# VHH binders against o26223, part 3

Target 1, 191 residues: o26223
Amino acid sequence: MKLLWTSQHIKVTVHIDGKVSKMDVLEAIKTRRSIRKYQDREVPEELIDKILDAAMCGPSAVDERPWHFIVVRNREMLEKIPEVHPYGAMVKDAPVAIIVCCDSSLEKIPGFWVQDCSIASQNILLAAHSLGLGAVWTGVYPLEDRVEGIRRLFSIPEHVIPFSVIPLGYPAENPGTRDLFDPDRIHLEKW
Short names: E, the ipSAE of ESMFold2; O, the ipSAE of OpenDDE; V2, 0.75 times the mean of E and O plus 0.25 times the DockQ between their complexes.

## First folded at step 1 (VHH)

Design a27 (framework vhh_7nfr_2)
Fold by ESMFold2-Fast, scan of step 1:
Parts: structure tokens; sequence; C-alpha cells
Structure a27 (fold): chain B 191 residues (1-191), chain A 125 residues (1-125)
């Protein structure tokens, strides 16, 4: 990984499968898309480790960092996720999925774990994109049936809450980028 | 061309039963979750039920739990809604909906990219 200064902005260079990936932070944020189709190609363990390191670097309420992660590579388990998540069909075709969980015993301020786990989930999506992978956040919390389905499937203790299921892999689709800036949503000084 | 065609609606007495069908074409039916959504006169759309691609996950709105059954036949590319113990409040146009297609960014479901034309269900005496 190298930090490069260009004529316009700083770029970060990351080595992925012998190829150099170049992306600055704003570019990563603006070009990340939900990816639901994956190549039949395994994701190296080192990339998952880098993604999870990035996930744990997000801010959390009073630095409680309540997140835990389950990394699922077992094909039989991946194929069972759509049985408890109606919009998780793509997970059966992914080489790996990360389940973001909240350990409620680590919570210092009631209720903020939702924001904490949302931040961790978004960091997983951004880190995956920066590393040349595609990922999608499939919602679990606050849908009670999905929460209990995922809990049962992965033997998650009652004090731990599954928050999201994020399949990821090398992308087999390219939806392009979006231009979403809407100045009508910006209010100066007052509503 | 994606097409969703509903049928099976009609007039029925309170406490009666109806079976709705939705014939799907123009996409790989068994790659997508499917939903039923209804709209009563003068009201917004209300989600009724969803079924995953393999029927492994099924969800119902609280208003229809225990009375309606969603099912699919992936060989026939057909979605069903079996409606029992119908109430006057079930009167609505029922739409078959294909859940999120390519290019969606939503993480909260249900989300739909294609809808059918709808079939009218009227429950009255």
Amino acid sequence: as target 1 above (191 residues)
Amino acid sequence: QVQLQESGGGLVQPGGSLRLSCAASGFTFDDYAMSWVRQAPGEGREWVSSISWNSGSIYYADSVKGRFTIARDNVKNTLYLLMDSLKSDDTAVYYCAKDIGYDSEGYYEPSFDYWGQGTQVTVSS
C-alpha cells in the first residue's frame, strides 16, 4: 500500500492479486455501489482481515465499540441464509459473507449500538470497494423474524444481536456511478 | 420485457376465499423474491406478503397473518396468494411485485422494481 500525491489530490495505492488499485477516499465513497453478483473466485483471507480492521476503526458512542463479526465461508451455511432472509438470495452465490453483530454487554449508552453497527457495516462496504471487491448490506435488524432466524442459524447468544449480513466477492456486475447531490436538502443557518 | 400478470380477483362474501395468481415472464423468476402489495380506494399501497426465491423465507403483514398464504411455483414462473377468511377491509387492488432488480441501493426491504397491472378483490355482502 502506498500513498501517492497527484497533481489534483492524494491517492492511496493498494495491491490486489498483483494488480495496483488506486482510489482516493472521496472517489471510493462516491463510486461504491451495492453488488449482488459475484465471480466464482475466492476472496483471500488477508483482504477480509483488512476489511474487518477498517470496520473496527469507525466511531462509536462513548467509544463502546460493541461490534462483533462472523465470517462465513462454509458453502452449506451460506446456502441456508436465504431460508431466513427473503432478500439474501445472492448470499448463496457469494464466496464469503460477514455478519455484523452487537454484543449488548459492551454497550455503554442505551440504543447507540444501532449507529455503531451501521458505521461498521458502511466501513465494510467502503473497504471492500477500495480493495476491488463488491458487497451489499442486507438488512437484519430491526426485523424480528430475520434477527431470530440468523441468531438460530449461527448459534448467536441472546445478548448478541445480528445487525446485518454482508456478502462480498469479486464483482460480476458494474452498475456505474450515481450523482446524488441535492442542494434542496441543505439548509443554511436554520430549517 | 418483464411482465407480471395478475388474475383470480373478484367479488366474494365475508369469510370467503380467493386464490390470486401472478404469471411472470421476461426475467429469471427463481432468482428473485416476490411480493404481494394491495391498494384500497383512496389509500396508499400496503405490503401484504413476501416469499424468497426458494420459498425458504416467507413474511406476512400483521393484518393478514393466519388468513393468507403466499406460495410460488418456479417451474411455472407463477406466484400465488391464497386468501382465507376474507374481511371487508381486504377490499383492494392486489399487485404482484418483483423485488429489487439490478442497480438498487436499498438495504431495507420490501423494495420493488416491477409491478403488475393489479387484480381487483371486493369483499362485500
Scores: ipSAE 0.018, ipTM 0.359, lowest interface PAE 5.3, mean pLDDT 85
Fold by OpenDDE, second read of step 2:
Structure a27 (fold): chain B 191 residues (1-191), chain A 125 residues (1-125)
Amino acid sequence: as target 1 above (191 residues)
Amino acid sequence: QVQLQESGGGLVQPGGSLRLSCAASGFTFDDYAMSWVRQAPGEGREWVSSISWNSGSIYYADSVKGRFTIARDNVKNTLYLLMDSLKSDDTAVYYCAKDIGYDSEGYYEPSFDYWGQGTQVTVSS
């Protein structure tokens, strides 16, 4: 028996924890910020899957799609990442991190993998944001010490290059939005 | 057509636990916040808990805070209510409710357009 209940408004004063609604792509791009503080809350696997799906939807050179992703939820491993990534301190506080890697054996044209993995990384950030999560891009490549550190830590094969570490979680900060539009950076037809 | 079907209710002793489920269909589940509402005998409907579409926001009534846990699986289109440390006062019919809109604007006022048939929860020694 489908009880069609008329819309009953129950006014309840509730503590507002950072609400992010679904947003369009322009809103996601414009409002995205690096988030380095996270709530003590698990990220559902469903959201990670959506984020990874988005990560794989970006273009790549001649469709080489060289990217691989390591999803890290293990607390011990998360806590070790800062040891090899000095600017990755926030990773230890995240419930999950995604490591974006390039399989060099998948490259069709040398050197474009950086662009490919960058696109994938950015898509992760945008998708995370659109899903109400906070994330930050912590660069690994091209810094050799970080590359090798992450490689050793996660037993990454030599032909695979770790590119970025992206911690994710429900945000525990709100840095606000910025207007970064600069008309001086726009040149019409010629420099 | 929107359908909500509750399950998992029953008789339990004080201090016991129950897990309620609500199977949802007929709408895009992950576009809407979902809620649990209960009605005790002779009383009005009482809001229990709400969860936003992405589980980013969770709300509890003071009466159940610390004892109940709301969760959802958007892949399975299912809403859950884990009830621990149940009390006699928790005896009620528990309803799954669909929110009328998108979780937005930094405030939440529970409002519902669809309800399930409810599942009976009885806490008695």
Scores: ipSAE 0.030, ipTM 0.449, lowest interface PAE 4.5, mean pLDDT 88

Design a28 (framework vhh_7nfr_2)
Fold by OpenDDE, second read of step 2:
Structure a28 (fold): chain B 191 residues (1-191), chain A 125 residues (1-125)
Amino acid sequence: as target 1 above (191 residues)
Amino acid sequence: QVQLQESGGGLVQPGGSLRLSCAASGFTFDDYAMSWVRQAPGEGREWVSSISWNSGSIYYADSVKGRFTIARDNVKNTLYLLMDSLKSDDTAVYYCAKGTKYSGYRPSLYYFDYWGQGTQVTVSS
């Protein structure tokens, strides 16, 4: 069975039988949307592996690769995340979430870990989308209450900083596509 | 019904060795990646090692790399973990874990659909 999502001129085909539609990188980038509604359907481990593989392929400062990932499938834990993350309500409805963390002990240059983990997080989103899944980036860092909440909930060591919570699942919504290109944001040679 | 039964745990001195076994039944053993996971007192479950269905791919946690050896006998439907140079930090209940049908060519590293009851490993002087 095929689930076809159409929005304007872009068609995304998601195979319910686990087949993944091929999507080029530009298509993935341009058509990706935050998905906050999910089907009552498990995400195969294979897809998570692919997503995590993609997450680890991003560049990092001096190749420090400070990222760690917590894969959460436990329903109880998923349901607890919204308690410490006020904008993470959708996490309880997802079959799985990935928590992106930074191990500060892996930093070679201080401060670039935010960029590194951002890249990893974005790659998760893009990979998920390309695989027919929906995801959303729920920011944890730099909000202290969220950081500490997630830290306590998952017993994350002090030297490890939770950065983002990304619920994933087969999408149960289609927000459509947006044209976000803005020529006014492009400056040639000088501001 | 899927059954996993661990054995071989015990009390050992630091630097000692143990061999854990996991007897598997109730599923086609050689269709699935198998893993060892451990849980120390007061801590969460920690992945230790995984092995693909044909032993073609093997992975270890950094904490055990070079000391532990995972193996499987698909004829005997048995998973093994040879643990050498044991440390106090290796004290935990060790679980045999079955990979899912969605593991593909990779051993399961973080998600398992069945677990054994575990076997206690205690490393103490």
Scores: ipSAE 0.012, ipTM 0.308, lowest interface PAE 8.9, mean pLDDT 87
Fold by ESMFold2-Fast, scan of step 1:
Structure a28 (fold): chain B 191 residues (1-191), chain A 125 residues (1-125)
Amino acid sequence: as target 1 above (191 residues)
Amino acid sequence: QVQLQESGGGLVQPGGSLRLSCAASGFTFDDYAMSWVRQAPGEGREWVSSISWNSGSIYYADSVKGRFTIARDNVKNTLYLLMDSLKSDDTAVYYCAKGTKYSGYRPSLYYFDYWGQGTQVTVSS
């Protein structure tokens, strides 16, 4: 791989340097909201890499870790996603999206890749939130028409299954948080 | 003042080996990822390999995977590139590059804030 850059790009540094990791884990979980409106502001590559590192740290069935990720920044490609994903209209307005995929050749236990990719998707959402970004999980699997549409659009091999499309950006909305605790859904000893 | 000084380059025949070293000073070496980048005459810079601060994350360009090994010695503030099975296409000036906290996740020239002067590697029969 050749990266052809001018010298000014080489000196770009990550400005967060530990200052953005102030959110309690429970607070991050409770305050994360789906964000569908984004500022016209680029997300640094360093933050995307931090988010993907968090995604890969999720538990997986028998440590199969079948996830692969496609990072999409190309505006034309982002604008085509709503054509194959009817509920993904907000993706075209995001500065970047991550497509979470399962490589079925890495699957050790049939069917658990869905849980594995769900864990990776949630970690992306939480990591993005902790870094001051907004994101939303748009579902691809198990809807076959969306799976095949995304596969064709991004030249994804047949042995790889697109699971979710997650647009990300600096939030242009702040919906606030919710209190969702419901003790009636907790059963002691038995149903 | 950050300083990165490469050494160990030279002329070698195809199939040979070289060990490059980079002596680092002027910053806390074990707090940053480090990388090797090369540039052939008349061409742009090509990322070769990166290693995280604790050696827990190591990445290689597909062109060198299985032939090159990156390593670091945090006590000596030194970065290494062990080059085996050298090919004529490996001929380039090799630069040591200081990364950011995230430069070990994947190759990107945007992650490097300082570069050494380079050391010439020539693979010729």
Scores: ipSAE 0.000, ipTM 0.135, lowest interface PAE 16.6, mean pLDDT 82

Design a29 (framework vhh_7nfr_2; at its last look DockQ between E and O 0.01; V2 from the best seeds 0.00; counts 0 for: pae E 17.6 > 2, placed apart)
Fold by ESMFold2, look of step 4:
Structure a29 (fold): chain B 191 residues (1-191), chain A 126 residues (1-126)
Amino acid sequence: as target 1 above (191 residues)
Amino acid sequence: QVQLQESGGGLVQPGGSLRLSCAASGFTFDDYAMSWVRQAPGEGREWVSSISWNSGSIYYADSVKGRFTIARDNVKNTLYLLMDSLKSDDTAVYYCAKAYSEDFGTSYEHYGMDVWGQGTQVTVSS
C-alpha cells in the first residue's frame, strides 16, 4: 500500500521591491555608490544570507578565512553604534548593519587579515548593490577608539578585531555614477 | 597628498567678524566630513564645528553656537567658518580638519580626524 503525502508548503518566487534582475559584475563595480539614506523598509533575512555568502567567497591569505560577521537588526543596538562610531546618523537609520571582524586565532600569516577582511567588506557592498540595496563601509580598524568602542558594545573578545561596520538598506538616495578613471594612475612595465 | 590650507585669520577688535577659508586638495572633498578646531596658547585643541559631506548634519560647540557658521562649497573644494561677535576668548590658531569619512556621527571631537591644516591665527584684542 502506497502512502501519499501532500505538501502544505508551496515555494513561491518572490519579487524583491518589484525588481527581478541580474547585474553584470563590471556594472555593479562601476555603479555602486556609498548610500547613507535608507527607506523605512525591512531587509529580508534571505538577502543578508546572500550578502554574507558573497562576503565569504573572497580570497584570503593562504586560505586562512579569518572573518566573522555580526548581523545587527536590534534597534537599540543600532542606535548605540553612533555613540562609539562617528557614522551615527546613517547607522541609526539603517534597518540592519553587518560588522566584519577578524578572529586572530585563525590567522595563518600575520597581518594579512586586513586585506582578507577588506575583500570581504567590498564583496558585501557589491552584493548588496546587486540585490537593490545600498550600503556604506564605515571604518573601524585601525582606529583604536572605534575598535574598543565596538568591541565593548558587542562583547567582542580581545582576540577578535572589529574591522568595519556596514549599514545597509533599500536606498533613499541616488548619488548617480561617477567617472573616476584616471589614466595617469596607470604605469606600464614600471613606475 | 591630502592638503588643507587655511586663510582669513587676523587681528580684530571684540565684536568684530572674520571669515576663515580652507582650500582642500589631494582628495575627493565631497566624500568627507570636515571640521574646525582651535587651539589657544597653552591649551589643548578645542573642537569648534563640524559639517557632513552634504551639509546635512552640522554641529557647533556651545561656546560658539549662534555666533559662528560653518559652510562648505563642494564645487570649489572649500570649507568656511564665518565668525561673528568675536570675543577675546576666541583668540586661537584655527585648524581645518578632514574626517576619516563622510560623516562624523555623534563623535564630533577632533579625534575622528586624520588630516589637519597648518592653521590660521585669529587674535581678538582691543
Scores: ipSAE 0.000, ipTM 0.147, lowest interface PAE 17.6, mean pLDDT 84
Fold by OpenDDE, second read of step 2:
Structure a29 (fold): chain B 191 residues (1-191), chain A 126 residues (1-126)
Amino acid sequence: as target 1 above (191 residues)
Amino acid sequence: QVQLQESGGGLVQPGGSLRLSCAASGFTFDDYAMSWVRQAPGEGREWVSSISWNSGSIYYADSVKGRFTIARDNVKNTLYLLMDSLKSDDTAVYYCAKAYSEDFGTSYEHYGMDVWGQGTQVTVSS
């Protein structure tokens, strides 16, 4: 017997932390910020799957799709990432990180993999944000020390290039939104 | 048809634990916040816990805070309530409820629920 309760309100005392509703793509783009502080909460696997799905939906040069993803939840490994990535301090505080990599053997045209992995990385950020998570893009490539550091740490083959490390979690900060529109950067028909 | 079905209730001793499940069907589960509400004998319904569509927002009644954990699996279309350190006062019929939206809005004093399960009995007794 299905009890349909029309218009009953339940009084709730709640502490509002990290409220994020579903958002459209423009809202996601406009409101996304780098998040470097995370709650002590696990990220459900289903959200990671959705994020990775989004990461793989971006275009790539001649559809080469050179990207690979390492999902890192192990605390020990997360804590080691800052040792080889000087600007990755926040990774140790995240419940999960995604390492975006390029398999060079999948390249059809040399050099476009950077664009491909960038698109994938950005999609991760946008998807994370739209799902109520916070993330930040910590660049690995093209800095050789970071590339090699991440490579060694995760035993990444030589033909695979780590590109970015993206920690994710429920946000523990709200940096607000910015309006970055600049009409001076828009040129009509010619410079 | 939208349907919620609770399970996992039973008899447990004080200090014991139970895990309730709520199977959802007939709607897009991850579009809606979900709640647990309980009703003790002779009493009105009491809100227990709520969780937003993406688990980003979680709320508990003061009476269960620190003892109960709400969770959801959007792949399995299932809502959960982990109940630890159960007390006699936790004895009630526990209902799963669907919210009107993915979250609870800007005001969290009142939440609208449009669909309820049949409930599952939880009895805490020595």
Scores: ipSAE 0.030, ipTM 0.453, lowest interface PAE 4.2, mean pLDDT 88
Fold by ESMFold2-Fast, scan of step 1:
Structure a29 (fold): chain B 191 residues (1-191), chain A 126 residues (1-126)
Amino acid sequence: as target 1 above (191 residues)
Amino acid sequence: QVQLQESGGGLVQPGGSLRLSCAASGFTFDDYAMSWVRQAPGEGREWVSSISWNSGSIYYADSVKGRFTIARDNVKNTLYLLMDSLKSDDTAVYYCAKAYSEDFGTSYEHYGMDVWGQGTQVTVSS
């Protein structure tokens, strides 16, 4: 990857299969796939920092921004996540996972923290994809057993709610892209 | 194109056993959780069991716990349901189902299944 400065923005080039590729926002959204298999390769801290910066840039209800993030790189801890998350088996094989949490003390408007944390979770997935990584959102909230299991495993305080666990790494699979546009779901002027 | 082909159904007496198989093609089998879902005449679909891509997580409906065993063979791209101590209430068409690739891990019991198999009939009757 090579960074080039232009007058008002950074132009990023990525070498994929020997050619320079460009991924704009629409391409990132359309080509992002859930990735559950990862290379045995460390993710640099710089990339995690960029992903978390992107996570915090989403819109937030009444700008409450209630999210906190736990970055888990410890293999022993990653290996324990499947014990408390039924669909988190792949987390044990990931080089890193991000746990998206809500600090309820930061909540200004009841209930919208779920949307705030959903936006942050999706931004993590998109940012990871744009940086050449693969990730998958594994749901925690509102499943009470998962919420309490994750809380206990990571010593999360009672006023903080774990929302999602997102393992990520360099992808070891390529599921291809989906064709999801359905014009029957679009209604003009009225239902 | 995703294809799921179920087999192994049939007519058995109460207390009998059957082994269902589902041959998968058109996708990378070991990238997806797989499930068995059944539908009795005049009823909606009922989730039976699920298994993660690596067999690390396995779940059963309360009605089948202790009697059914789900298994997968990722080399053969085949899902299995080993059914023991069959009851008349187990009579249904059994469908093999692939988990949604973009489900964000909410699948639990009845949720998050993409059903493409044609089914195999299981009839438990004297």
Scores: ipSAE 0.253, ipTM 0.610, lowest interface PAE 2.8, mean pLDDT 85
ESMFold2 (binder alone), look of step 4: mean pLDDT 82; pTM 0.833
OpenDDE, look of step 4: ipSAE 0.013; ipTM 0.307

Design a3 (framework vhh_7nfr_2)
Fold by OpenDDE, second read of step 2:
Structure a3 (fold): chain B 191 residues (1-191), chain A 126 residues (1-126)
Amino acid sequence: as target 1 above (191 residues)
Amino acid sequence: QVQLQESGGGLVQPGGSLRLSCAASGFTFSSYAMSWVRQAPGEGREWVSSISGSGGSTYYADSVKGRFTIARDNVKNTLYLLMDSLKSDDTAVYYCAKEGTYDFLSGYSDLGFDYWGQGTQVTVSS
């Protein structure tokens, strides 16, 4: 973190190009929110690369790493996603979206790919947040209409399953933080 | 009205330690990151350290890294700066500063301080 000094005020500048201020992992988790409004600002490729790197760092069943990622910047394609994804309206306003997919041919154990892709998706969200971006997880799988819609739209092979669509951008909203801790959801030793 | 009041400054020998406190009021303390900024005689203001609202993230200037520790008590609405291994170059007025709200235009890249305390003098001298 560097401060830019002006004669009247102090600004803290988060170096986007430099040492990304290390957001504590708990802070990232606790403060992350779904962001559905984005600035008219492009996301640098370097940030996408970092996000994708993070996406691939999650665990997977027997290290199968079945995930693939489609990075979508094409405006026409982004605008088409809401046509097949009813809850993906915000995608058309995002400068970029990542589609997380599973290559079923990479599965070593059937069914765990959902967990694997979920972890990858969450890592995308956390990484994005830590980098000063906003994102939202729009679920595709397991809804067949969305799966097939995205598949058709992006010509995804039959053995590859689209899992999530994650629009990304610099946030144009601040939903605030929430306390989601619920002690009633914690059971000690037994129900 | 937002109020920040620093305390704990004083005269200390090189190698000594001090603990600064900043009492905050007039806003939801835990919702905002807080910072320490110092100004040495004849010098401009220098950022020293920052801490996130929850206290989960801390940041330090290179000049104080490893020697200073920023902390906060959100129950007491108090910001702290533990200063160890003090040097003569640490002599300054130390200010508590409240970070502003999220800048929607620049995102996380630009955060400003919107409120300051009156400062507390720290003098490191043999």
Scores: ipSAE 0.005, ipTM 0.255, lowest interface PAE 11.2, mean pLDDT 86
Fold by ESMFold2-Fast, scan of step 1:
Structure a3 (fold): chain B 191 residues (1-191), chain A 126 residues (1-126)
Amino acid sequence: as target 1 above (191 residues)
Amino acid sequence: QVQLQESGGGLVQPGGSLRLSCAASGFTFSSYAMSWVRQAPGEGREWVSSISGSGGSTYYADSVKGRFTIARDNVKNTLYLLMDSLKSDDTAVYYCAKEGTYDFLSGYSDLGFDYWGQGTQVTVSS
């Protein structure tokens, strides 16, 4: 009889003084997947507000915070997105989409608005996941045809650049998580 | 029902060329972007190239840019991949994929495409 066997039969329980919730930040990051199939169920406005609040909390170069957001719920408009975005067909099935935009007049340091809008886009994906929703980032900038197509479709002024289109909804698919940790990409002290 | 059928794979020596074809049916071909994705033995899927529905825009992975050309014939409902200057690293099963759900920023997984063909094997060996 090994000690481990006897302890299994006794069933000793150890309580940790302080327990991490089921979806902490690391869990949310590791389990978030791109979701492209959605239930035919509306997303409450309160959840969209929480997601956009999270989007605006991202770090921004020189605190320029150049992001603007268009919330699209209109079915006719959602159905037109695939006409100007070749990988946006899933948007037809989404109850809502968020278009992340950059107001270039708010840019304080050249070029960093791309990073700012990327941060906002990722925060939308993580916030949606944490709230039980699914979302996917579909790329717009720097693809000139997509930028111009989305601009025309949503009457976006020339000084504002559409960056990404993020459809979201309650997920109708449940993909497994990925094991992406690769220690060969980590270099200590030098390359 | 959407159906995609690849052909044109085979064994070729380094520096050689192949033309892959994908016959598409069950949807309005010209209305959808199309992609080529490959999978080498023991590796994950890697996006290779995409073409818009009209053929006016093409996109390539850095690993194949300048060597591969994607094209389509919307009259014949056929997607093509012309592969020049083939290298041993190009050895993989090549899949034709219909867009609808995939974007290159979303990652290279089987979840990313609505429909995949059966694939065609390309082996580059001396």
Scores: ipSAE 0.005, ipTM 0.228, lowest interface PAE 11.3, mean pLDDT 82

Design a30 (framework vhh_7nfr_2)
Fold by OpenDDE, second read of step 2:
Structure a30 (fold): chain B 191 residues (1-191), chain A 125 residues (1-125)
Amino acid sequence: as target 1 above (191 residues)
Amino acid sequence: QVQLQESGGGLVQPGGSLRLSCAASGFTFDDYAMSWVRQAPGEGREWVSSISWNSGSIYYADSVKGRFTIARDNVKNTLYLLMDSLKSDDTAVYYCAKDKSPYYKSGTLRGFDYWGQGTQVTVSS
């Protein structure tokens, strides 16, 4: 077992077989960072499947589960994403990206799909991190130009709304950890 | 080397119960879905049940739904099949099968890459 990345709070341990040790949920949440640099290494399908499972395990309004996922590995397509997503430059360097979408026809209550897809997106980030991968949430919705750009690029039907693009891969950076706890944001019983 | 070893088969009367076990080794057990498949005499292999790596997803063939329960212990690297209300038509060799993925996807036998030797289940009066 070898430590690939060490910081004050982030430990990435790789087993002899090349697998990264699992993290508990609190560790994953606390140590997760946006990763925008990736190794030239493929992500196994098994890991993507686990990540997608995690994405689909989040709660949704009235259990509507409106999410769809496009898994993108094609290099040409990955390279085109930055053309329609100005802040998605890192996508071209990732071995894979997940596009989280909402199928509006699955909505039971209007408007909660944003929360649903947000939860799914966050679960992707956490799951990726827990599996030794790095990822970043690049927002698509609600910016119309990005939504339409991604829609056209991937031929997404009109009733389906692209929400986020999440590149992921084995991390080639270690941005460290942040302590974001702020007791001033906590109010007891009343504001 | 991947090894799957079934046990728990036997002769039972109609309406009886059996518990099958499959001991797995040679791979990371909780990285893969596991399945049970059976083969009756003179018939082809029939998918019975599948369970995802973390037991989050479970599937049954219609023929066993409501009677069989698939389970797994990832600490013990063991797959189980609880068979209740057994019928004569359940007579078969039961195989433990390793899926290629953490999840059962195919609805067919194509998703398996390793099989056990099987255990005989005979339901007869």
Scores: ipSAE 0.038, ipTM 0.374, lowest interface PAE 4.3, mean pLDDT 89
Fold by ESMFold2-Fast, scan of step 1:
Structure a30 (fold): chain B 191 residues (1-191), chain A 125 residues (1-125)
Amino acid sequence: as target 1 above (191 residues)
Amino acid sequence: QVQLQESGGGLVQPGGSLRLSCAASGFTFDDYAMSWVRQAPGEGREWVSSISWNSGSIYYADSVKGRFTIARDNVKNTLYLLMDSLKSDDTAVYYCAKDKSPYYKSGTLRGFDYWGQGTQVTVSS
């Protein structure tokens, strides 16, 4: 029996193959796709909270955890994002977007905040997918015009760096999965 | 049918300890934040403590910090409140409350959609 994470799970009173996992991680990783078309449906706040919890669980350099998140539901604000992010046209049609930010005052090792925020962004995408939502990572850092534009739109302090904008919603498209395994990129013992 | 059933209350001396339990049924327990709220005789409801769905976020009222510990067992669908160093002003009916969200947000008691019947805690000689 395959156990998937849901809000309606079976009370654990019997063993199912001895497996406690409610999530098939490998399937989620392999089937996640960038989703840019969304249903006109509200995403419950409970699901956003679960996604942000997952985002904050990523490893970070020297446990610096420099990430902060802005949750945007305001239609007027979502409609302004494409004005400062040329490849973010789909954001205006999403019911919600998450802006992943780095508080540079929390950085303990120079430059690793980029990796920390990348991990947080990927966890958002994967968590959204596992909960039946679609999302896409739209890049902000290191493109200075996008960083400045997003900072101004959302009143982000100078010591905070907007890293990515991730629109989310129930998918209105269904792209197929990809098989990307390439054994020629695996080297045994030496190059 | 959602049910929250508290137990473990009683009479205890000042400085004593009690463990409250709340047995939950009729909903997916580990999808929601849970809280303890108390009401002293003749007073309004006072929020005491909250715990997120996964125990990753825990909050306490200033009046109980360092003395009370909230915990949950998602396998047994049970919420706990471990109360140490009890004071006379801790005397109240203690209610188990279910949040509408997996996470507690500070401010008001309006985030709760279901409440237990309460269990009486009396701190006296």
Scores: ipSAE 0.000, ipTM 0.302, lowest interface PAE 13.9, mean pLDDT 84

